# VH-VL binders against o27280: the designs that were tried, part 198

Target 1, 266 residues: o27280
Amino acid sequence: MDSMNVPEVLEIKRIVEESESVKTFIFSWDFRREVRPGQFVMVWDFRDEKPMSVSLIDPVRSEIGISIRRVGEFTDRVHGLSEGDLLGIRGPYGRGFELMGRDILLVGGGIGMAPLAALADEATARGMRVDALVAARTADELLFLDRLEAAGVNISTCTDDGSCGFKGFAHERLLTLEENHDMAAVCGPEPMMFQVMRILDERDVPAQLSLERYMKCAVGICGQCCLDDTGFRVCAEGPVFWSQELSRVREFGRYRRDPAGRRVPW
Below, E stands for the ipSAE of ESMFold2; O stands for the ipSAE of OpenDDE; V2 stands for 0.75 times the mean of E and O plus 0.25 times the DockQ between their complexes.

## First folded at step 10 (VH-VL)

Design F27 (framework fv_azirkitug; at its last look DockQ between E and O 0.87; V2 from the best seeds 0.00; counts 0 for: pae E 3.2 > 2)
Fold by OpenDDE, look of step 11:
Structure F27 (fold): chain C 266 residues (1-266), chain A 121 residues (1-121), chain B 107 residues (1-107)
Amino acid sequence: as target 1 above (266 residues)
Amino acid sequence: EVQLVESGGGLVQPGGSLKLSCAASGFTFRTYDMYWVRQASGKGLEWVARIRSKANNYATYYADAVKGRFTISRDDSKNMVYLQMNSLKTEDTAVYYCVRPSYYEGYFDVWGQGTLVTVSS
Amino acid sequence: ETVVTQSPATLSLSPGERATLSCRASQSVGSYLHWFQQKPGQAPRLLIHDASNRATRVPARFSGSGSGTDFTLTISSLEPEDFATYFCQQWESFPLTFGQGTKLEIK
């Protein structure tokens, strides 16, 4: 196997609290190993390993950032770490986002904004106009707002409780936006992505969506992240898919498989 | 709009004390480390103090020139950062700036207007 | 600490001319060198970060270059509003340190 499959032990250079439940861990990165927005890495805390999206790509500072939401035992341990502590990182893996056109729309929910934030940086650096719809349950869970603003992104917010921006869901807010875009990138809860994709299709806006599935190997071997019917491996053919590809995936927006392979409805 | 507004500057005698305040608005204050930088009249800029975010346990750092005399603190609930200055010296005379670093702390991207501290007998 | 030295101390030029300002660090700072503009009675304004990246709303006539110990700020064609004092600052290590400044004045 490629040397990229061997975890590299890296020191946490900085920790940034994005929200109460999300922290960004920054690492020095050798950019001889290319990384693209939308790709993920496997994070190893020497006990367990989990896939995480890259949320920061900074070739100037030779740094990457990984944003991690606190959701279980593994992430609890990671969130207990301090600057100077070590983590194992292998990757990057998967297919990232492809930028096209001049005007792009980003639609993100919760931690789904992580890869989109990285994409926003790249897009703005290329001189693209970037609109971002940032959704969360509450205002305090909205991620990367100041970062996106600093990058020159036009931000619209949406919260379930109306504590910030539009009260409602991302697809509802999207219906109120009249802007035409050359492409869209979407990442968040799958039900959100499903609804957003439908709207974008109706508007004839090419869309890429990043899926989340249980991943074990990250190299397309174990099959844990296979999508039904198509046989798409989220870690290999994804996690970023075009809307046309996802239209062939029956389970999309409907259910996922747990670590035991059982169907779990969204 | 992102804004930092300093206050609390004034005239004080050597050995005296003064507390500076900085009000932050227009951004997620709790996420950021905050800095004080000062500038004597017609002189260069000098880093004074740094206070880290809650995620980093509000750790504080000081320039050697002010260590033991100055204390930086913050109140995230009020979006405030402070600089308690004790045992002031004439060489502490300067405009003091409250400064925000970039989102991931790479450079200074936002400065307040500054507040003048004059230490004189 | 890392000492940052700017040259020249004063630069006298006319509008339309090219300005070249130098900043040297006593030890390598990689690309962690930033440039600020300061006008009288105002706070410093970020111009260039990380050696060569223009900050938001900074005109294209401003550019930065260099790495390691030697850095340059270039203004391709001076505008009247560009006459000010320019500071460089290293963020490689603490304590953070600034250059003494270059005053760009009108000839």
Scores: ipSAE 0.864, ipTM 0.929, lowest interface PAE 0.6, mean pLDDT 95
Fold by ESMFold2-Fast, scan of step 10:
Structure F27 (fold): chain C 266 residues (1-266), chain A 121 residues (1-121), chain B 107 residues (1-107)
Amino acid sequence: as target 1 above (266 residues)
Amino acid sequence: EVQLVESGGGLVQPGGSLKLSCAASGFTFRTYDMYWVRQASGKGLEWVARIRSKANNYATYYADAVKGRFTISRDDSKNMVYLQMNSLKTEDTAVYYCVRPSYYEGYFDVWGQGTLVTVSS
Amino acid sequence: ETVVTQSPATLSLSPGERATLSCRASQSVGSYLHWFQQKPGQAPRLLIHDASNRATRVPARFSGSGSGTDFTLTISSLEPEDFATYFCQQWESFPLTFGQGTKLEIK
C-alpha cells in the first residue's frame, strides 16, 4: 500500500521555532505506515535529500514532526520555507527505540533531544516514569523543556556555561543523579554518548544509543564501502543500538570514517 | 511553575477603552501562539483573539464580534501578551482569560485566572 | 461556523453514580474535540483532549469517546469534587467554538 523508496510530497502544516537554530516541521501522516521513536525519514527539498529523525509521532492527530537544525546549505534552504510549502518525505527507516520496564532515563544533547522527545511521549502515554537529562552548550540551546514538562517528564538540565541547571557536561551531571532505572536512551554528540554509556554500564542499566552517522547505513548507503580493521564489512542497522552492540564497534567514541574509509578522530 | 496572570480589567463606560495584560512565566513564552478567550455571566466560553509566534510573523486573528475594535499584541522580551479593547460595548462584559495552547497547537492547555471587564453606564 | 451543543443543560446525581455528558457538533470535527471542567470562581481545567486522551494528572474515572459529530464524557463513579460545570470545545475549524456547558449538581 505504501512505497518507502518513493518520496511523498507533503505540505508543511505547521512550523514551530524550538530555538534560534532549530525548527520543527509538522506534516499530516497516514499511520498505515507505522512510525516509531528513533526512526528517521529522508527529507527532500527538490535539490538534495538528507536524513532527519522523527521528533513528533501523533497518531491521534495523524501528524509527524521533523526537527531540523540549521547547519548548512540544505538546512538553510529548508529553514526558509513557510507553512503551506512542500517537502518530499521518504520513509520511515531504521531501527527505533524499545521501551522496557517502568522507570526510564533519557539523556539528550542538543538536537539529540529530538528523537528522545518522541520516545518520552510514548513512554509517558504508557504510564512509565520518565527522567530526562537535557544537555546543551547554553540555556538558549536546550530543546523541548516545555514539551517534556507538559508530558509529565522529570527534567534535569546541564549547560557547559552554567546558564541553566548544572554547570558542566552531561556525564558529569549524570554522576549526581539517582542510578535506579530499568533502561536508558541516549542521543547526542558521540563523545558525550560514549561517556554516558560507560556510567550506565557501571550502574548495570541497559542503554540504547542513537547514532546520526549510522542513519545512512540503515538505508544501505554505506553498505558497500564500510570496512573494519580486519577487512570485514560492517553494515550495522541503525540508528538505534543497544550499548552491548556498540561495545563491538571499535570506532564508537574514538573516530569516524571519511569518504575513502580512513579514520578521522572526533 | 507555569503561570499566566491577567490584569487591566475593570469598569468602563460604553465607547471606552481598556488594555488587558497577561504576564507569562515558567515556560519559553516566545515559542507559543497565545490566545484570549472570554466568558460572559451565564454563558459559555468564546474565543476572542490569537497571536502567532515570531516563526509565523506574529500573525493575528480575531472573532467576528471584535474585529476592528480589539488588537492582540505581544512582547517576547517581557513575556507579555496584550489585548487592546476599543469602542467597548455592553455585550463585551465578560471574564477575559489569557490562554496557552498545547506545545504544537490543537487544544488549550494552560489558562490564567481571568480578569473581569464590565462595560456599563 | 461549527456549532457545538451540549446535553443535558443540568444533570443531578449523587456521589458514586455514573455521569454521562453529551456533546454534538453541527458538522464533523474528526477527533478534535476537547473537554474542560470549571468550578465557580475558577478558570477552566483541561480534562480530555482529542476526544479520548486524558490530560496529565486527570483521574482515571474520567473518559472520553466519540468521533465526527457525537461525543461523550463519562465519569465512572462521581466524587464530591466532580460536581462542576463541564464544557466541550472543537478545534477543527476557526472560529474555535465551545458548548454552552452541562452543570453537574448534587441530587
Scores: ipSAE 0.690, ipTM 0.838, lowest interface PAE 1.5, mean pLDDT 89
Fold by ESMFold2, look of step 11:
Structure F27 (fold): chain C 266 residues (1-266), chain A 121 residues (1-121), chain B 107 residues (1-107)
Amino acid sequence: as target 1 above (266 residues)
Amino acid sequence: EVQLVESGGGLVQPGGSLKLSCAASGFTFRTYDMYWVRQASGKGLEWVARIRSKANNYATYYADAVKGRFTISRDDSKNMVYLQMNSLKTEDTAVYYCVRPSYYEGYFDVWGQGTLVTVSS
Amino acid sequence: ETVVTQSPATLSLSPGERATLSCRASQSVGSYLHWFQQKPGQAPRLLIHDASNRATRVPARFSGSGSGTDFTLTISSLEPEDFATYFCQQWESFPLTFGQGTKLEIK
């Protein structure tokens, strides 16, 4: 536990530009500290620390990858780094995805595809049939398509602007897809996940959803990542939840909380 | 379908120059590092050059045997890799392959058909 | 520079037999050792990456093993199309280096 809460300073081994706004940073990793798809790490740039999902888990090469979207000052600084530069990594934390059955559906929006790409690798390694619905605002923001193709994943795409695949939202595309999956895993903007969850519930497809909440301690002590009504802490009891756990939460998909605890619309 | 198609090989005299091209299709070219590997007739394979993606500032690397004489470059808008070969020697006679690594690197995944360069008087 | 040495240089076998090809690196390359097949007039084809992982569309009769400095490619029951030259290649450090090849010939 003590090693989990102390950042280890690691050298950036490799950087891949996944899109104009998303880079994957790859580090050597000692897999005596196990990592599961859906878990996250805290990334420390010696000024600030932010939670990031693990997108690559490669025990053969002893590597992990962390995909980071440029969205603010911290991520701008990290995107400016080069191979050989240092970052602090704390974790992993949280509950990961659980695989079941033979056929899995992945539904990812934007950077939400990062933990799902790691899950896809594990699912295909187990011999599961993997379908992925990959969503973004534009074609150039669709993530991991080459990687998913290489893994044998069956890909459907949608974009808000129609520049690639179905024009519209992920849940609208989902309505036109086959209903024969044993489970689903969903990660992306919370409004998207709420709509997708409703459809999957109507289809009686067991679903796991990965939530992002503002985090400070990453181990559930400070309460910053709490959900209304249930007291679930995203960093401790999640970030991956079953859909039935989330169906009892009024705030899911309707609003979120800022660092001061105030409601903020999606 | 992922494809790499080399062109520009031919016969050239020692001391001459030649520029090879590689057209890439079927994948997101801009995210990959790209490589040239050569093979003299009946011989083993030899790595020649590497050019990194934009994320790594298009950095270039060369085998000692060609350093200072060969220049690798790329054009992401055209999905092209080039190898400018100057001061050619008879030892440079080989089939030259354009090669794509695996997505996060670590092994050679896709090879072109190769283009023959012959350096002789 | 990491020297990669293959043995034997030539292996003469008949269809249906088992082939065992060896590759040795001059220093540890961990699991970063890859195997390629090359038929006359063709580009190399990836068979095995990272010591033991079969590449896409490679038949199950091909398998790889080893770590560190010693690696083996095994073809469990030779088919006529398997008679070709085989190269191993390390990616632990630059310059990237290939073995000199093992030519697998029909007896």
Scores: ipSAE 0.466, ipTM 0.773, lowest interface PAE 3.1, mean pLDDT 88
ESMFold2 (binder alone), look of step 11: mean pLDDT 94; pTM 0.949
ESMFold2, look of step 12: ipSAE 0.464; ipTM 0.774
ESMFold2 (binder alone), look of step 12: mean pLDDT 94; pTM 0.949
OpenDDE, look of step 12: ipSAE 0.855; ipTM 0.927

Design F28 (framework fv_azirkitug)
Fold by ESMFold2-Fast, scan of step 10:
Structure F28 (fold): chain C 266 residues (1-266), chain A 121 residues (1-121), chain B 107 residues (1-107)
Amino acid sequence: as target 1 above (266 residues)
Amino acid sequence: EVQLVESGGGLVQPGGSLKLSCAASGFTFRTYDMYWVRQASGKGLEWVARIRSKSNNYATYYADAVKGRFTISRDDSKNMVYLQMNSLKTEDTAVYYCVRPSFYEGYFDVWGQGTLVTVSS
Amino acid sequence: ETVVTQSPATLSLSPGERATLSCRASQSVGSYLHWFQQKPGQAPRLLIHDASNRATRVPARFSGSGSGTDFTLTISSLEPEDFATYFCQQWESFPLTFGQGTKLEIK
């Protein structure tokens, strides 16, 4: 038995409210079991389990953080928990981000900022210049601004409704920002990621994109995680992919599949 | 620019009451737990009270020296944290600091300028 | 409660010299010990968090070390602005507790 696949029951040490719909749950972690930005864990509330990206990796404090958006029954129950309560955690799973060069652009939409916040910490610790474009529908849904600022990140914001920063979408804001980056990391809704990827490709900036396509088959057993053409399974081969890989996937940014396998446009 | 500005300090007689206020600006106030720390003249720092964010039901915690006499509260719509001090004693004389912890807790990151409370007759 | 004790109470040195300040906890606090600098009439300023991590905008001459019960703050070469009072503080358990301070003064 691989100890990574056995759920460990951990006590919630701290809960931080990131927004009205997002909380970060912090746990003690034994860093002999390595965790990297871009990886995820399975969170078990003793009834259901769901994949969640690791949003804080703090080996100094021996802690990890998991940021959870309230979107359904499972996440509503988890949001009802208090410090001292228990959750099962297994993992980590998936490929993490790779860092290269001197400067990095992070582009995050909504909860997609969670894995990018962990990456920002690693990049700044390595002495990289970090620029973050944080996008959301409204000002209240912009995540991690205070944390990113504390880490020394240069922040640009945009909201669909114009309630904070640039009024418009992430890709529209990106067109007004400087073009000098050795790499980029992108996480958010697929339509946003597709548009951002196209701009970065035109600028010849290599990008890694994190796909939030977590189904019941989160550990790679179920074929529903499989992408068209490439045969990539997010749980087994992702969730982080280079833009070069995603540019060959016909469905990326265009459609997804429902439980019956039918194409559903974004 | 992150700022914490305390007010409400002054001279009060033993058994009296004072309410301290702390105005926060330059950060997302509602996401942080907030603390009060005091320092008597020529002495060390002493933690007084803690109030948690709304998601933790505004839970409050107090040092044993002030339990039952002091009440910490907050108003997220105004970016304010308060300390209501009742039944004041001469040993409560100190500079009171409003303090913000690090984003995920664990150390004190930002301090206000402090406000002096003198309890004497 | 965890009692935190600092030594010496006063340290008299000249600019350019190395300063070594000690902090001892009555029981293990792991690495959850922090160092603050306070100048007369000012609020405390965070220098080192979690035993050895320098806070932002803090000069490289400041360093921290230690774990468990014994901790040290070192200033490799004193500048005039470094003459101040230094406090250590544990965050392993509530109530949060501070040392009584070490006053660094010009010889």
Scores: ipSAE 0.015, ipTM 0.589, lowest interface PAE 8.2, mean pLDDT 86

Design F29 (framework fv_azirkitug; at its last look DockQ between E and O 0.92; V2 from the best seeds 0.00; counts 0 for: pae E 3.2 > 2)
Fold by ESMFold2, look of step 11:
Structure F29 (fold): chain C 266 residues (1-266), chain A 121 residues (1-121), chain B 107 residues (1-107)
Amino acid sequence: as target 1 above (266 residues)
Amino acid sequence: EVQLVESGGGLVQPGGSLKLSCAASGFTFRTYDMYWVRQASGKGLEWVARIRSKSNNYATYYADAVKGRFTISRDDSKNMVYLQMNSLKTEDTAVYYCVRPSYYEGFFDVWGQGTLVTVSS
Amino acid sequence: ETVVTQSPATLSLSPGERATLSCRASQSVGSYLHWFQQKPGQAPRLLIHDASNRATRVPARFSGSGSGTDFTLTISSLEPEDFATYFCQQWESFPLTFGQGTKLEIK
């Protein structure tokens, strides 16, 4: 039987503090279970289970990395762990990013840069030219800059407070950037992604956007990750969607749903 | 540009002490573990010490030849790594390199130019 | 402790020739074996990491192969700047250990 729906208990091999609020947890991984950029795993701390994007895919060292932002009780507990401690991992799940052309633009806001860092590694390994717009509230929250530079990525930054790079929102910075890309990949706060998607659509740049929704089963059975207008299940048909798919979704960029399915404004 | 600059080497008598410094720039120093590696004249390379990042409580590790005599430390606010060397012996004579590993560890990717320590009478 | 042994100790060749340098670990290190070049008065320079991955700005004439205990660095056609000392180094386990080096000298 397929054991994908039962967590495998893995030892934390390394922990890297990416920022005051973000840590990357690295695990040994058997790559017979293939992992693609944009896919996610369910992380189980033996009390609760949450979806997390894969940020490092390293088949040479047989490792994956999962970047986790501290935002609540579950992530507080996980951030308190040390190397050698155990977590349950099930997956991977979901539809990953597809690469096309020679020139790719990455637009990442906050922790949304995590799956894009994995994509950047694959894109550069294929010989693509990679531009990344890395956005955060402050300079201290810009993620993966050293890693992206080492991979040969051309980095632009923006911060809400102007402490590093362009002062303002990611979509405002995007308007000042070169328009000559074959595709884009976007992940971050949903309001940011909506504004970025509109600019990319106007420029006729094919775009893929990664969404987060409440998930329970991760295989599309429970229905709690569904989008209103389409019936798309983020865990099964996503989390990565083409901009054309999202253009028909009434809720995208306008509201979110709580675990009970109620509409909540962004 | 990523740089590591060592200082504090010199001539010292057996039994003496020196403190080496390494100034780091051009990267997010606080997230990396840091290393010292030494090389005696005309000889091979020898790992000396490791200090972990804050996320691992700055844990320290030493080669057997220097345990109890050398202390590695760091100051993340100044982007500095230090190596306090006590009870120096003539066999400690070497060029000492400050070394940065790859981002998630696994190999040495940036080396300083080294600082020479000579232990002789 | 994992002992890393290099051979030969000295290799005398002419520009344009192919160089083959060997590195053997006393126990399996998987692919966690790295190669460095060092010229007199300079710090070591990373050439190959994880057995076969060329570091940034390393010319294509350098290649690495092997896994487990036996590893090879190959320089397909020697250039004058390639005459130097080469070290291999394992990162499977602590203490981290280096080979004694292979001196590649001009014939």
Scores: ipSAE 0.436, ipTM 0.758, lowest interface PAE 3.2, mean pLDDT 88
Fold by OpenDDE, look of step 11:
Structure F29 (fold): chain C 266 residues (1-266), chain A 121 residues (1-121), chain B 107 residues (1-107)
Amino acid sequence: as target 1 above (266 residues)
Amino acid sequence: EVQLVESGGGLVQPGGSLKLSCAASGFTFRTYDMYWVRQASGKGLEWVARIRSKSNNYATYYADAVKGRFTISRDDSKNMVYLQMNSLKTEDTAVYYCVRPSYYEGFFDVWGQGTLVTVSS
Amino acid sequence: ETVVTQSPATLSLSPGERATLSCRASQSVGSYLHWFQQKPGQAPRLLIHDASNRATRVPARFSGSGSGTDFTLTISSLEPEDFATYFCQQWESFPLTFGQGTKLEIK
């Protein structure tokens, strides 16, 4: 296997608290190994390994950031780490976002904003106009707002409880936005993405969506992340898919498979 | 709009004490480290103190010149950062700036207007 | 600590001219060198971060270059509002340190 498949033990340079449940871990990165927004890495804490999206790509400082939401035993351990501690990182893997056009719309929910934040940085650096719809359950769960603002992103917020911005869901807020965009990038809860994709299709806006599935190998071998009917491997053909590709995926927005391969409805 | 506003400066005698305050607004204060930087009249800039975010256990760091005399603290619930200055010396006379670093702490991107501290007999 | 030294101390030029300011670090700071502009009675303003990146709303006439120990701030064509004091600052290691400043004054 390629040397990229061997975890590199890296020191945590900095830890940033994005929210109560999300931290960004910053590492030195050798950019001879290219990384793109939308790609993921496998994070190894020497006990378990999990796929994580890259949320920061900084070639100037030779750093990357990985944003991790606290959701289980693995992430609990990782969130207990301090600056100077070590993690194993292998990758990057998967297909990232492709930028096209001049005006881009980002629609993100919760931790789904992680890869989109990286994409926002790239887009703005290229001189693109970036609009971002940032959604969360509550105001305190909205991610990367100050970061996006600093990058020159036009931000719209949406919260389930109305504690910040539009009260409601992302697709509802999207319906109120009249801007036309050359492309859209979407990442968040799959039900959200499903609804957002429908709206974007109706508006004839090309859209890319990042899927989340259970991943084990990250190299397209084990099949744990295969999508039904199509045989798409999220780790290889994804995690970023075009809306046209996802239109062929029957399970999209409906269900996923757990580690045992059982269907779990969204 | 992102804003930092210092207060608490004034005239104090050598050996005296003074507490500076900085009110932050327009950004997610709790996620940022905060800094104090000072500048004597007609002179250069000098880093004074740093306080980390909650995620980093509010760790504090000081320049050698003020170590043991100054204490930096913060109240995230009020979006405030403070600088308690004890045993003040004439060489502490300066404009004190409250300063925010960039999002991932690479550079100073936001400065307050500063507050003047004058230590004189 | 890393000592940062600027040169010249004072630079006298006319509007429309090109200004070149130098900053030298006592040890390598990589690209972790930033430039600030300060006008009388005002707080410093970030101009360039990480050696060569313009901060938000900074005119294109400002540019930064360099790495390691030697850095340069260039103003391609001076505008009247550019006459101020410029500071460089290293963020490679603590304690953070600033240069003594270059005063750009009108000839």
Scores: ipSAE 0.794, ipTM 0.900, lowest interface PAE 0.7, mean pLDDT 95
Fold by ESMFold2-Fast, scan of step 10:
Structure F29 (fold): chain C 266 residues (1-266), chain A 121 residues (1-121), chain B 107 residues (1-107)
Amino acid sequence: as target 1 above (266 residues)
Amino acid sequence: EVQLVESGGGLVQPGGSLKLSCAASGFTFRTYDMYWVRQASGKGLEWVARIRSKSNNYATYYADAVKGRFTISRDDSKNMVYLQMNSLKTEDTAVYYCVRPSYYEGFFDVWGQGTLVTVSS
Amino acid sequence: ETVVTQSPATLSLSPGERATLSCRASQSVGSYLHWFQQKPGQAPRLLIHDASNRATRVPARFSGSGSGTDFTLTISSLEPEDFATYFCQQWESFPLTFGQGTKLEIK
C-alpha cells in the first residue's frame, strides 16, 4: 500500500457531466486502501491541491468517483481535462458516515449530494430503505436524481424557485415527509443543514452532518478549519459530525470563515 | 418511468436507406452515451453503434460490419437518438434496439422494445 | 475481437431444477461480463452485471460467478417464467460482443 500522504498519479478513466457546473471524475482504485462515504481526498492538478468529497465508491468495478463543482481557477482547469488525462489523488481523509438501523433519510443541497450519493449506494447495498430529499435553487442544479432512482432510492425534490418538486427550502419540504427514520445524513449549505438538524432533533432522529469548509488543514498547514467553541478540526475530527456534537458549536449555521479566518455571516 | 421508443423500421430493398429514431423519456438524456444493438431472427445480439455525450464531443463509434454505411447522431434538445442506415444489405435485416448504458457506463441497463428492419426484394 | 461462446446451446429442464449456464471468452475480460434474459418478442433484460452482481429487482435465485475467461450463470430453482434465452456479453474491449445464447426450455 502507498502512504495516504503521498499523491498517487491516476488516469481519469471516465468523466460524467452531472450538470452544467458539476462533473464526476472516475478512477481505478485499489480497495486495499479503504474509502468510506463521507471521506474526502486531496486532488492535485500538478499546480494546486484541493479537497474533494468522494461521490462514488464501487469496489465491484474497483473504481472511485470525485464530483467537482466549477467555482474557480483550479476547478476550471480540472473541468477542462479529458478521459486519459492524469490527476494526483491523496487520501482518503476524515471521518465518514456511520450507517445504523433499517430506514435512513438523506438530505442534500447542491454539491452536498455528492458524498450522500456514495452513502446511498452503501445503504441500498445493505438492504436499507433509503429516502432522499434533494434540494437546489433550480431544477438544473438538482444532482444524481437518475443515479439515485436506479439504485432504488425513494426521492423527494425541492427547489427554491419551484421548478421541480416542492417550492421552497429543504427544511420546509422535510416537514411534509414521513417521520419514520432510524437515522439521517445531511450535507449542503450550512444554514440549510442547521434548519434540518433542528427538525430531526425534534423528531428524535439521530443525524450526521458533513462540514466541508476550509479542509486545507488536511495537509497540516493551518488551524483554519477549527470550530470556535469545541476545538474540532474538520479535516481531523470531521468532516462528518453527529447532530449532538454540532448543537454546541456556536459557529454552525450562524457564520462562516473566509480564507483569512475572518467571520462572515451566512 | 425510464423509456426508450424506437421507430422508423420497415421493409426496404437492398441498396436502400432507412433512418431509425429513438425517443427517450424519464431520465436526463444528455448525460448518457447511447447505443444501437441489433438482433437477426433466431440469432444473437450484435452491437452496431455508439454516440457519446456532449462532454465527450459527441464522439461516434461503429461495428466494422456497418462502418461507412451507418451514421449515429443525437439531438439532446429533443431527447432523440438516430441511426441513418445507407447502402443496406440483406445481412442488415434485424430488430434494432436503442440502448442506454448504466449511469457511469460499463453495462447495458435499459433497452427499447426494438424496431424491425427487413432488407429484401 | 473478443469472441464469447455459450454452452449448451439448449438446456431442457423442469421447474424446481437447478440450471447452470456457461460462458467462455477467447481472452480475459476480467470481471466485465454481463448476463441478459430474453423472452420471445421482448427486448433483453439485464440479470447480472460485472460477473456476479445481481441487477435491481432480479430474484435471488439468479447468481453469477467467474472471472477472466470462464463464467457461469446459475438459477438455483427454476420457476416457469425463467424459461427463456440467456445471453452473456463482454465489456472489456470494443467491439462489444455477445454470446450466441443458451435456450432454456421446459422438458
Scores: ipSAE 0.705, ipTM 0.851, lowest interface PAE 1.3, mean pLDDT 88
ESMFold2 (binder alone), look of step 11: mean pLDDT 93; pTM 0.939

